# VH-VL binders against o74045: the designs that were tried, part 1

All scores and structures are predictions.

Target 1, 182 residues: o74045
Amino acid sequence: MLDPRTRPRVVNVVSTSDLVQRVSAKKMAAMPCCMYDEAVYGGRCGYIKTPGMQGRVTVFISGKMISVGARSVRASFGQLHEARLHLVRNGAAGDCKIRPVVRNIVATVDAGRNVPIDRISSRMPGAVYDPGSFPGMILKGLDSCSFLVFASGKMVIAGAKSPDELRRSSFDLLTRLNNAGA
Positions, changes and structure headers below are counted from each chain's first letter, unless a header gives other numbers; Kabat numbers aren't used for antibody chains.
F, E and O are the ipSAE of ESMFold2-Fast, ESMFold2 and OpenDDE, as the mean of both directions, binder to target and target to binder. V2 is 0.75 times the mean of E and O plus 0.25 times the DockQ between their complexes.
[cut] marks letters that were taken out.

## First folded at step 1 (VH-VL)

Design b1 (framework fv_burosumab)
Fold by ESMFold2-Fast, scan of step 1:
Structure b1 (fold): chain C 182 residues (1-182), chain A 121 residues (1-121), chain B 106 residues (1-106)
Amino acid sequence: as target 1 above (182 residues)
Amino acid sequence: QVQLVQSGAEVKKPGASVKVSCKASGYTFTSYYMHWVRQAPGQGLEWMGIINPSGGSTSNAQKFQGRVTMTRDTSTSTVYMELSSLRSEDTAVYYCARDLYDFWSGYFDYWGQGTMVTVSS
Amino acid sequence: AIQLTQSPSSLSASVGDRVTITCRASQGISSALVWYQQKPGKAPKLLIYDASSLESGVPSRFSGSGSGTDFTLTISSLQPEDFATYYCQQFNSYPTFGPGTKVDIK
């Protein structure tokens, strides 16, 4: 049977935070490591990517920020903190505290062996498997997660809003596959 | 201001047990997994296991199965590692080390100062 | 268990030198690799996480690279305070450490 303790590999974390103040578009346009184009999205946002970031941070002139492309919650939150410091150091925002929130975690799981999705999909309530349309089996999890399971044993978990939800959903997915005969 | 403070050095006889403590401060104790890692004199680092301070669940390295027990006390923000049936090759510095709340991190941002355990032959 | 090998096992270099330490995994671990610095008598200190991300407070002369099975830690301009043993660690499965590379400054 599949080991439900198999560790998911986080491939993307989306986190948000709010500076609770407006950000200067003029200052963002002049900042290093910041891409701001008034013609893009009506001048409502810029993108910050410092050399140490795995991904980037979208900064809205409203003060809202979105961190994408980081491969851990820590890295995602780190990008938001770095963006805040960069904005403050360059005078685009006043000094402030932020409280990052995870919005979405996407992770992969590799079972290390093939999973017979053609055989077990009919035993799994809510499973969608139509190999003529898409080669993977689609499942909905508890809470906010969704799953893609491929015959190779590779899986994607999307929609987790915390590391704890990712852990529970991963365990749930592998347990459900075992119960269906994987 | 995150600190992990470990108990003092121990000298034990072969066959005895040792219980090392690690007191956490400066953060929410139950939000971060804690690992135990040891290092024999002049040798490299060896992972022993992990504990979830919230629920108390543990996972131990295969080499230590049956000999290591990890526990925690949430009222004192302390984790414990007890190693039984001590042998001379268990002489090592034992570290507690904090994982991130991201439970798939599996790496350590803060370490205790270490506890030297000497097993006299 | 995933085994890690480091090379060289030890090296001696002059202040200002570029130092490269290699870590090799027995199987693919994506970017699930961390580098620690350990000075004599002290606990290890996190330098690099997720193969290439610099930990806050770590000097920019330290950098990490690699993915899959082959990883490197580079110190672009060695300083006297960099005398230490450096360890790689993987977290794609239960944690395992490399044997360490001792860096002695001439």
Scores: ipSAE 0.000, ipTM 0.507, lowest interface PAE 12.6, mean pLDDT 86

Design b11 (framework fv_burosumab)
Fold by ESMFold2-Fast, scan of step 1:
Structure b11 (fold): chain C 182 residues (1-182), chain A 123 residues (1-123), chain B 106 residues (1-106)
Amino acid sequence: as target 1 above (182 residues)
Amino acid sequence: QVQLVQSGAEVKKPGASVKVSCKASGYTFTSYYMHWVRQAPGQGLEWMGIINPSGGSTSYAQKFQGRVTMTRDTSTSTVYMELSSLRSEDTAVYYCARDEITIFGVVTEFDYWGQGTMVTVSS
Amino acid sequence: AIQLTQSPSSLSASVGDRVTITCRASQGISSALAWYQQKPGKAPKLLIYDASSLESGVPSRFSGSGSGTDFTLTISSLQPEDFATYYCQQFNDYFTFGPGTKVDIK
């Protein structure tokens, strides 16, 4: 049986925040560590990646920001704060405070052994396994999560909105796999 | 423009099978799941199952397992739902609805629906 | 399976009224909830996804809130075209629809 207490490893956190003001596209185009191309996404956003960021921040001219590629909630929120400071220091936005919100946590789980997804997928309600389109089995989980399970025993949990939801969904996934005969 | 166009109304006898089609246009057919949802007269919505048009894999609600079969034809961008061993309580409008294939994040949007196909089961 | 309940099952309202519909899940679903509008003889139309996100093209008088087990759909100022049945739908564990709330003319 798989150990349902196996801890997931967070690999990506998506969080958002709103500057509650418009951002200058002209200033973004001139800023260091910022890419803005009016031909990309209708000129609606730019990308900020400072040397200390694990990922990057998408900045919309509406003032909305999306942090991607960070490996913890703290790092993801840090990216939003750094982007805010960078925009303010370069005159692209007025000074403001932000309230980051977690939108999505992605984590990996390694069962440490192969999982017979070809055999158990038919016993799991809601499972989608279509090796011609994607080599993993896709499942919907508790709360907002979805799961990818590979024959190697490597798994991906996506869609968690908090660390507690992630922990609960990981336990659910491993328990459901055991119940299906993994 | 995205459209989902379903086949016409059917009248069937108890014990027969019915096969409803849903033809997609205006988007990449293999980039979205297709769901089937039914609604009995005067009743609420009931989810039946999902198909991945890319490879044809399916998953069905427990209530319909063993009676429903979902298939697709990628050359015509059409999804089919076949329900067998029909009973009077299967009388309903059957809808197809699309849902973006995403393996990251779990935002599910049945953003476009077919017009519905009325299936009447009577003797 | 996750069960959804809606309250009220029906209501009568006048144009300009503030209408509130609630949806309760039998277990936690985080923000994995959508709201749909259905008019007689028509397919459902998506209004709100991920509990509070307004679908493109939907009037701003519609709003959603809530997380976990308790969710609310609000219509701030009811218009004649808003008389319909409203359904919540969870996508946390497969897909379940609520029983619907019918909004009728007073």
Scores: ipSAE 0.000, ipTM 0.456, lowest interface PAE 13.0, mean pLDDT 85

Design b2 (framework fv_burosumab)
Fold by ESMFold2-Fast, scan of step 1:
Structure b2 (fold): chain C 182 residues (1-182), chain A 122 residues (1-122), chain B 106 residues (1-106)
Amino acid sequence: as target 1 above (182 residues)
Amino acid sequence: QVQLVQSGAEVKKPGASVKVSCKASGYTFTSYYMHWVRQAPGQGLEWMGIINPSGGSTSYAQKFQGRVTMTRDTSTSTVYMELSSLRSEDTAVYYCAREGWFGELLDAFDIWGQGTMVTVSS
Amino acid sequence: AIQLTQSPSSLSASVGDRVTITCRASQGISSALAWYQQKPGKAPKLLIYDASSLESGVPSRFSGSGSGTDFTLTISSLQPEDFATYYCQQFNSYPTFGPGTKVDIK
């Protein structure tokens, strides 16, 4: 049987926050570590990437921010705080606090062995497996998560809203695979 | 064991500058913001500024803008705070403090240095 | 800048007493408030973060409550080691501290 305690590895976190104030497009256009192009999305956003960021932060002139590409919740929230500090230091926004919220966590799980998806897919209600169009088996979780399972034993979990949900969903996935004969 | 260890006490004359160090250990230095806070004798706590050790970016309290500089050295996991043009009212204990991770919020100083007494007198 | 006020400025209480300290912000700060304990000659120690969350290792007799502009730190049964000054701090903008409340144990 597969070990349902196998630890998922986070590969991407999307989180958001709101400065609750407008951001100066003119100041963003002049800032270091900021890419702002008036022709892109009607001049409604810029992208901040400082040397310490794993990913980047999209900053909307409305004050909304989206952090992508970080490999942990802490790093994703850190990117939002770094973007806030950078905007304030350069006069693009006034002094403020933010409250980041996780929107999506994507993680991988490696079973360490092959999973017989050809055989077990027919025994799993709701499973979608059509190797002529996509080599993985697609499953839906109990909460917001969805799963991709490959014959190699590699799996992707997407849609988790917290580390705890990710941990529970990973356990659920591996248990369901065992019950189907994996 | 997570800890912040600061440099020793300093006595300075008015007009001089002072540079205080804060060495971090027991955690990933670049994953947490570091702040500087001071406390004059018999008075409350006063925030001075913040540094992101990962990129080196800083933000300072308006009162200290132009007189304070915060830097870091990632090879030694050390943060520095330099205060110039010292006056007698700068006599205080200076603390470094780590901004901790608390679920979704980075809203509190969970680890503090022991403090460095800086005395400014003639 | 967001100003914090604390009440009372100082108090004296007996071991076993329930102690309440209040912190008021000049504008709404949601739950962006922390409480610290400082003993003479020592660095401050975090007690409560996000208005009501108890820091690991802090005795359960300490609790925090409130949101918006009005916040409270409560010590349910005061102990001799609780002799200290207590500070509130906000993070809704650049950090600012309250003036402190000194607790003397009689």
Scores: ipSAE 0.000, ipTM 0.473, lowest interface PAE 12.7, mean pLDDT 86

Design b4 (framework fv_burosumab)
Fold by ESMFold2-Fast, scan of step 1:
Structure b4 (fold): chain C 182 residues (1-182), chain A 122 residues (1-122), chain B 106 residues (1-106)
Amino acid sequence: as target 1 above (182 residues)
Amino acid sequence: QVQLVQSGAEVKKPGASVKVSCKASGYTFTSYYMHWVRQAPGQGLEWMGIINPSGGSTSYAQKFQGRVTMTRDTSTSTVYMELSSLRSEDTAVYYCARGDYVWGSYEYFDYWGQGTMVTVSS
Amino acid sequence: AIQLTQSPSSLSASVGDRVTITCRASQGISSALAWYQQKPGKAPKLLIYDASSLESGVPSRFSGSGSGTDFTLTISSLQPEDFATYYCQQFNSYPTFGPGTKVDIK
């Protein structure tokens, strides 16, 4: 029996925010810790990665921002706030407040043992398992979460919108696997 | 690479209208405002107006209000400037130019079209 | 409307000379000033934006300074390709241009 209380390890958080103002492409191109190229994505965005960021922030010239690669919600939100400060300090944007929103949390779970996915996949409604194409079993969660389960017992949970949803989805996944005979 | 390519030279009679085109490439057309600036022979530069290619909204210099119309076609990434009721004083090279800005400012011009000579003569 | 004046209106210089052109605004425009170079029969080319920021690809002999109402464009060592007309442009409000400064060979 898998332990449904096994803690997921957050590996990536995607968060967004909106500066509610246009960002100067020319200032962004000249800023330290920022990469902007007019030829990339039609000049729609640049990338900010300051020392201390776990990941990076994509900044659209429309003022929208996407934070990726952070390993916690706090770190992801911190990246958006740092990007805002960096843009303001360098004259690429005016002083403003932002309201970060979590879009996706990706986490891993390790069962510590093999999971017989080739045996249990046929007992799980909605499960997709085609080992000739992909070695993991794909499951849909109760909300918008998706799960990847590997025979090794390694699992990926994607699509959570909050830490609480991640905890509920992890518990749901492990409970469903137990009910199917894992 | 950003390119702004304008239509060819025009010769018009007084009272006619002229429509100049400017085709943009190498960037996202709707992400930058486009401006029109003219220059009479041997004279300086004169700003005529601005268009937002995304929504089509425009703003014109007072001198041209009522005679100029700026439009765009997002399917071809092209802006147009039409000037009506032409007079000999409208003889000039007309430029399209892409705008950029610094926070709290209006716009300066980082890329320019090659220019279109419009001659108004009887 | 914000009015710009340039001085001198024209100048003659030799290759290797240091050339200074000034632009004065009728009211404060912060750093919202750009400089353009125009050669006969060609479109203007951006040299400097935000008073002192050098446009990519522009030679380092060009520099801009100033804020508020008084601005300067400097060419530290004039080259043959620099003989042109230079325009300042404010963008703190609706764009207006200075009357231009013609730099002729001596």
Scores: ipSAE 0.000, ipTM 0.446, lowest interface PAE 21.0, mean pLDDT 87

Design b5 (framework fv_burosumab)
Fold by ESMFold2-Fast, scan of step 1:
Structure b5 (fold): chain C 182 residues (1-182), chain A 121 residues (1-121), chain B 106 residues (1-106)
Amino acid sequence: as target 1 above (182 residues)
Amino acid sequence: QVQLVQSGAEVKKPGASVKVSCKASGYTFTSYYMHWVRQAPGQGLEWMGIINPSGGSTSYAQKFQGRVTMTRDTSTSTVYMELSSLRSEDTAVYYCARDEIWFGESPFDYWGQGTMVTVSS
Amino acid sequence: AIQLTQSPSSLSASVGDRVTITCRASQGISSALAWYQQKPGKAPKLLIYDASSLESGVPSRFSGSGSGTDFTLTISSLQPEDFATYYCQQFNDYFTFGPGTKVDIK
């Protein structure tokens, strides 16, 4: 049996926040650790990546921010707070508070053994397995999550909106696979 | 926002047991592991064990196997650590610390204030 | 169990100095290492996780590096509030703390 307590490895977290004020694109263009190209999104955003960030933060002149590429919710939220501080310190934005929100979590799970998806896909309602077009079995979870399960035992969970949803969805996936004879 | 509040100092005799509590607030209690870590006066940090508040499953450091028991009460968002057969060497500050269940990159982001346990005759 | 060693056990430094503390694991732990700061009478505070990721709210003068068995914590320009004991911790196989490095005023 697959162990439903197997810890998913988070590979990407997308989170957002709003500075609730406009940000100076011209000042972003002059800031260290900020990439600005006026041809990208019509000059409406810059990309902040400080040495401590796993990923980066997109900052729109509207004040909206998107954190991508972090491997945990904590790291993703930390990137947004770091971007806020960096903008304020360089005069691109006034001092403000932010309230980060998780938008998407993508995680991987490794069963440590093969999973017989060709046998069990027929026993799983809603499963899509067409090896001629894609080698993995596609499965919808509860709420917003979706799953990819490969014969190697590698799995992807995408679309979680919170750590709680990821936890429930991971448990659900592994339990459903066990019930189908994995 | 996130707080871990521990019970007060204890004085025990050798051979007694002590039970320390750690009350969590400001987050979803069952979404994070809780650890217990101790520190003898003037010494370093020593990991004792972990509890998953959701299912109650535990794992203890080999040194404490058979003497430590970790439990939780989900209705009060409280974890407990009970250490039995106390010796003078168990005199230490005992900390609870929070750990992400599904994302192990930052294991102990919030700590309780610590509980001093003194074992003397 | 994975053992951690720290070097030096203590050091004395002046404000503005660059301070480096090393942590060595008895076996490979990938990037599963965190660094904590502890001031007298206080609980430890997380500084660095996943070997090199700076915890939110921690000053940028702190940085971590390394992977496998050898890790370093660097304070680029020591401030008065940085005088404390620093601990490394692995979380690859259960949990183990290093013995600590005390950073004192010179």
Scores: ipSAE 0.000, ipTM 0.458, lowest interface PAE 15.8, mean pLDDT 86

Design b6 (framework fv_burosumab)
Fold by ESMFold2-Fast, scan of step 1:
Structure b6 (fold): chain C 182 residues (1-182), chain A 120 residues (1-120), chain B 106 residues (1-106)
Amino acid sequence: as target 1 above (182 residues)
Amino acid sequence: QVQLVQSGAEVKKPGASVKVSCKASGYTFTSYYMHWVRQAPGQGLEWMGIINPSGGSTSYAQKFQGRVTMTRDTSTSTVYMELSSLRSEDTAVYYCAREYSSGWYEFDYWGQGTMVTVSS
Amino acid sequence: AIQLTQSPSSLSASVGDRVTITCRASQGISSALAWYQQKPGKAPKLLIYDASSLESGVPSRFSGSGSGTDFTLTISSLQPEDFATYYCQQFNDYFTFGPGTKVDIK
């Protein structure tokens, strides 16, 4: 049997926040660690990447921000706070508080052994497995998660909205694989 | 038809500067970011930096910070990469490459490359 | 900085062979990975973007898969024009290229 308590490793967190104010396109264009141009992407957004960020933050002139590329919720929220501070310090936005929200957590799980997806895919309701188009088995989870399971035993969980949902979805996936004969 | 045409080969002495050009045609020059990537003989690809051709804003890889300058001329649809304080390890083919526009993403068109040789 | 490793560093193959090349990232990059082909004396050519999306004009024998830290490029039936060096590239945290995998004729 696969161990359903195997800890998933978070590989990417997408989170968002709203400054609830417009961001100065003119100031963003002049800021260090910021790439913005009114002729590119219709002038809708730029991105901020400071030396301490694992990933980056996309800033929309509407005030919406999207943090990508961080490997934990804490780091993703930290990127949004850093971007807010950077915008305020450079006069691109007025001082404000933000309330970050997790939009998507992507994690990997390694079973430590091969998983017979050729054999078990037909026993799993809703599974999509067509090795001619994609080598992994695709499954839908409860709530917002989806799963990719590879014959190597490596798995991807995407779409979790919180660390708790990720933990529950990982447990669910491994239990479903065991029930199908993995 | 999208084309990126680079300037010809250069031979420089250590300590000199080199300025490589990349002329774009076949698309709206200011609507796509441009990157510079180099490749030393027998080695892999190394990213140097990015320039926004519209506003002229730039971001450079930490290794080249202080030695590289990227600029553009919108009237000629040309980007430039100037590397100063040249050393023998700067001998490489230098490429310009256009960024795929849906984020800060992959490079869909490349220049033919410019060989820069640094020798005493 | 995100580091990329490729395996194998080189391989020899025959026309008609199935070739697989792997790319591993030092940290999670979601699907922010591209694959390029470079022939001797030529500029690189984009093959795959967003880990699995085939670039327009690229033959369907090329495919990409993976997410997070582990990625694979597959050539289902190697053709004479496919002998080249292949590079992965991440764009999740600036831009880093893998060291390359040389596919040579056997």
Scores: ipSAE 0.000, ipTM 0.459, lowest interface PAE 14.2, mean pLDDT 86

Design b8 (framework fv_burosumab)
Fold by ESMFold2-Fast, scan of step 1:
Structure b8 (fold): chain C 182 residues (1-182), chain A 122 residues (1-122), chain B 106 residues (1-106)
Amino acid sequence: as target 1 above (182 residues)
Amino acid sequence: QVQLVQSGAEVKKPGASVKVSCKASGYTFTSYYMHWVRQAPGQGLEWMGIINPSGGSTSYAQKFQGRVTMTRDTSTSTVYMELSSLRSEDTAVYYCARDFDWLLSEYYFDYWGQGTMVTVSS
Amino acid sequence: AIQLTQSPSSLSASVGDRVTITCRASQGISSALAWYQQKPGKAPKLLIYDASSLESGVPSRFSGSGSGTDFTLTISSLQPEDFATYYCQQFNSYPTFGPGTKVDIK
């Protein structure tokens, strides 16, 4: 039996925010810690990665921003706030407030032992397991989450919109695996 | 499950046009950019362009400017790639490929269609 | 346009071998490099992104390294299902692909 209270490890958080104003492509091209090339992505966006960011922020000239690569919601939101400050300090955007929103949380769970996915996949409604094409078993959660389960006992949970949803989905996944005979 | 299902093989004469479809399922169609990539027989991969399924905006590789048109139909979750003025050099397998991240335009690809063989011969 | 070259163009290896494939960019691309596996008659499959990040579901025997202009894909213990063509792809600009490296059974 797997422990359904095993803690998931957050590996990536995607969050978004909107500056509600256009961003100067010309000034992004001149900014430190900003990668902007007019030929890249049709000149639609730049990437900000300041020292201390776990990931980076994509800034669209429309004023929309996407934070990726942070390993917590707090860090992801922090990247958006840092990007806002960096743009304002360099004159690429006017002073503004932002309202970050979580779009996707991806986490890993390690059961600490093998999971017999070849045996239990047939007992799990909706499970997809074809080891000739992909080594993991694929499952859909009741919420926004999707799951990948590997024979090693390593698992991926994607699609959570909050830490609470991630925790509930992890519990659901491990409970479903136990009910199928893991 | 995420699936990209493309239309069937086409045989065209030089000067004709071809329109390939790619039907998406298993995710929110408007949340991911879609790309088109082709591969001539025995050759490498060549990027053709990108479409935003939400707004319909497109950007094309310089080599295909003026010959390629990408469109989408949100009611059927389908993207299209039309290539005109076909030459024998356009003989290739054409793939639709989903941009990697949800909401991001990263320009690398996590899911691919099965490919559509387009043969241009007299 | 950013040009990519791969070395070797082909190699022969046995199951259990360590295989190394290199990709070189004509200009600096930071870590903006992905690796794909393609089997005959099939679409490419993403293995590695951001030079060293393993795609979900890809076996741990695959690893990527490098930055700037020089990149490496390593398969630590080649399996029968790994015989395929491998392509690098940069995304620091509009996408371009390397010419591919074919990994054949010895």
Scores: ipSAE 0.000, ipTM 0.451, lowest interface PAE 15.1, mean pLDDT 87

Design e2 (framework fv_erenumab)
Fold by ESMFold2-Fast, scan of step 1:
Structure e2 (fold): chain C 182 residues (1-182), chain A 126 residues (1-126), chain B 110 residues (1-110)
Amino acid sequence: as target 1 above (182 residues)
Amino acid sequence: QVQLVESGGGVVQPGRSLRLSCAASGFTFSSYGMHWVRQAPGKGLEWVAVISYDGSNKYYADSVKGRFTISRDNSKNTLFLQMNSLRAEDTAVYYCAKDLYDFWSGYEYYYGMDVWGQGTTVTVSS
Amino acid sequence: QSVLTQPPSVSAAPGQKVTISCSGSSSNIGNNYVSWYQQLPGTAPKLLIYDNNKRPSGIPDRFSGSKSGTSTTLGITGLQTGDEADYYCGTWDSSLSAVVFGGGTKLTVL
């Protein structure tokens, strides 16, 4: 049986925040660790990547920010706070507080063994498995989550909005696989 | 409570101008593209124009290009349509409508509208 | 003429099913997401379907959408007298860089 308590490994967190003020495109163009080109995306945004960031932060001139590429919620929120500080210190934005929100968590789960998806897919309601088109089995999860399960035992969980939802969805996935004969 | 309220319609002679306004409330106005759609008496829907969330990109129906200008003021949650060189064929109810997708969704184009105002009537007659 | 083609009218009895067609080309329906709108007499349009086949919150499952190639259909089951309205399909047209609507279909519940 697969252990339904197997810990998922977060591989990407997308989170957002709003400075609730416009950001100076002129200042972004001049500041370090920031890529801004007025010809890119109509001059709507710049990208901030400081040496400590796992990913990067997209900063829109409207004041909205998107953090991508961090491997934990803490790191994703940290990127947004670092971007805010960087903008304020360089005069691109006025001092402000932000309230980051998780938009999407993507995680992997490794069963450590093969999963017989060719045998169990027919026993799982709603499962999509067409090996001629895609080698993995696709399942819908609770709430916003979706699952990809590969014969190798590697799995992907996408669409979680919180660490708690990710944990519940991981448990749900592994339990469904066990009930189907994995 | 998401709401759009149009104003500025009226009766005007051909060749004149009108400016329509649309006041938005109950959603993050600055995150969404905004549309103007019109409907002539007894006729179907005709799309007029759209403006991106930040005002940097605008698209117009061929029938209004060069005569109408769409604009927005995100600080006041207000959408505008400046209508110049009005013709009898511009007679219609003008609806303000919110785009389906915010800029966070990453969609490049405008596929539909989920919130509509009640409309404001523009009559061009002599 | 409208860029998207709909029948001008359809009719059916209460409790029956009706389908409303909408036909376009590769520059619009063929490569873009479709929306459907309901307009009751004297009112603003209301979104019924988006992303080809999804319903907004509050729209009953009697309404359904589907897309195949350059055509899309709106299905309405269990017809009620309150469904008498004009129905419009709409999408983006890549060649025009514009939103386009069908000419509208008047549904009469006999």
Scores: ipSAE 0.000, ipTM 0.456, lowest interface PAE 15.7, mean pLDDT 87

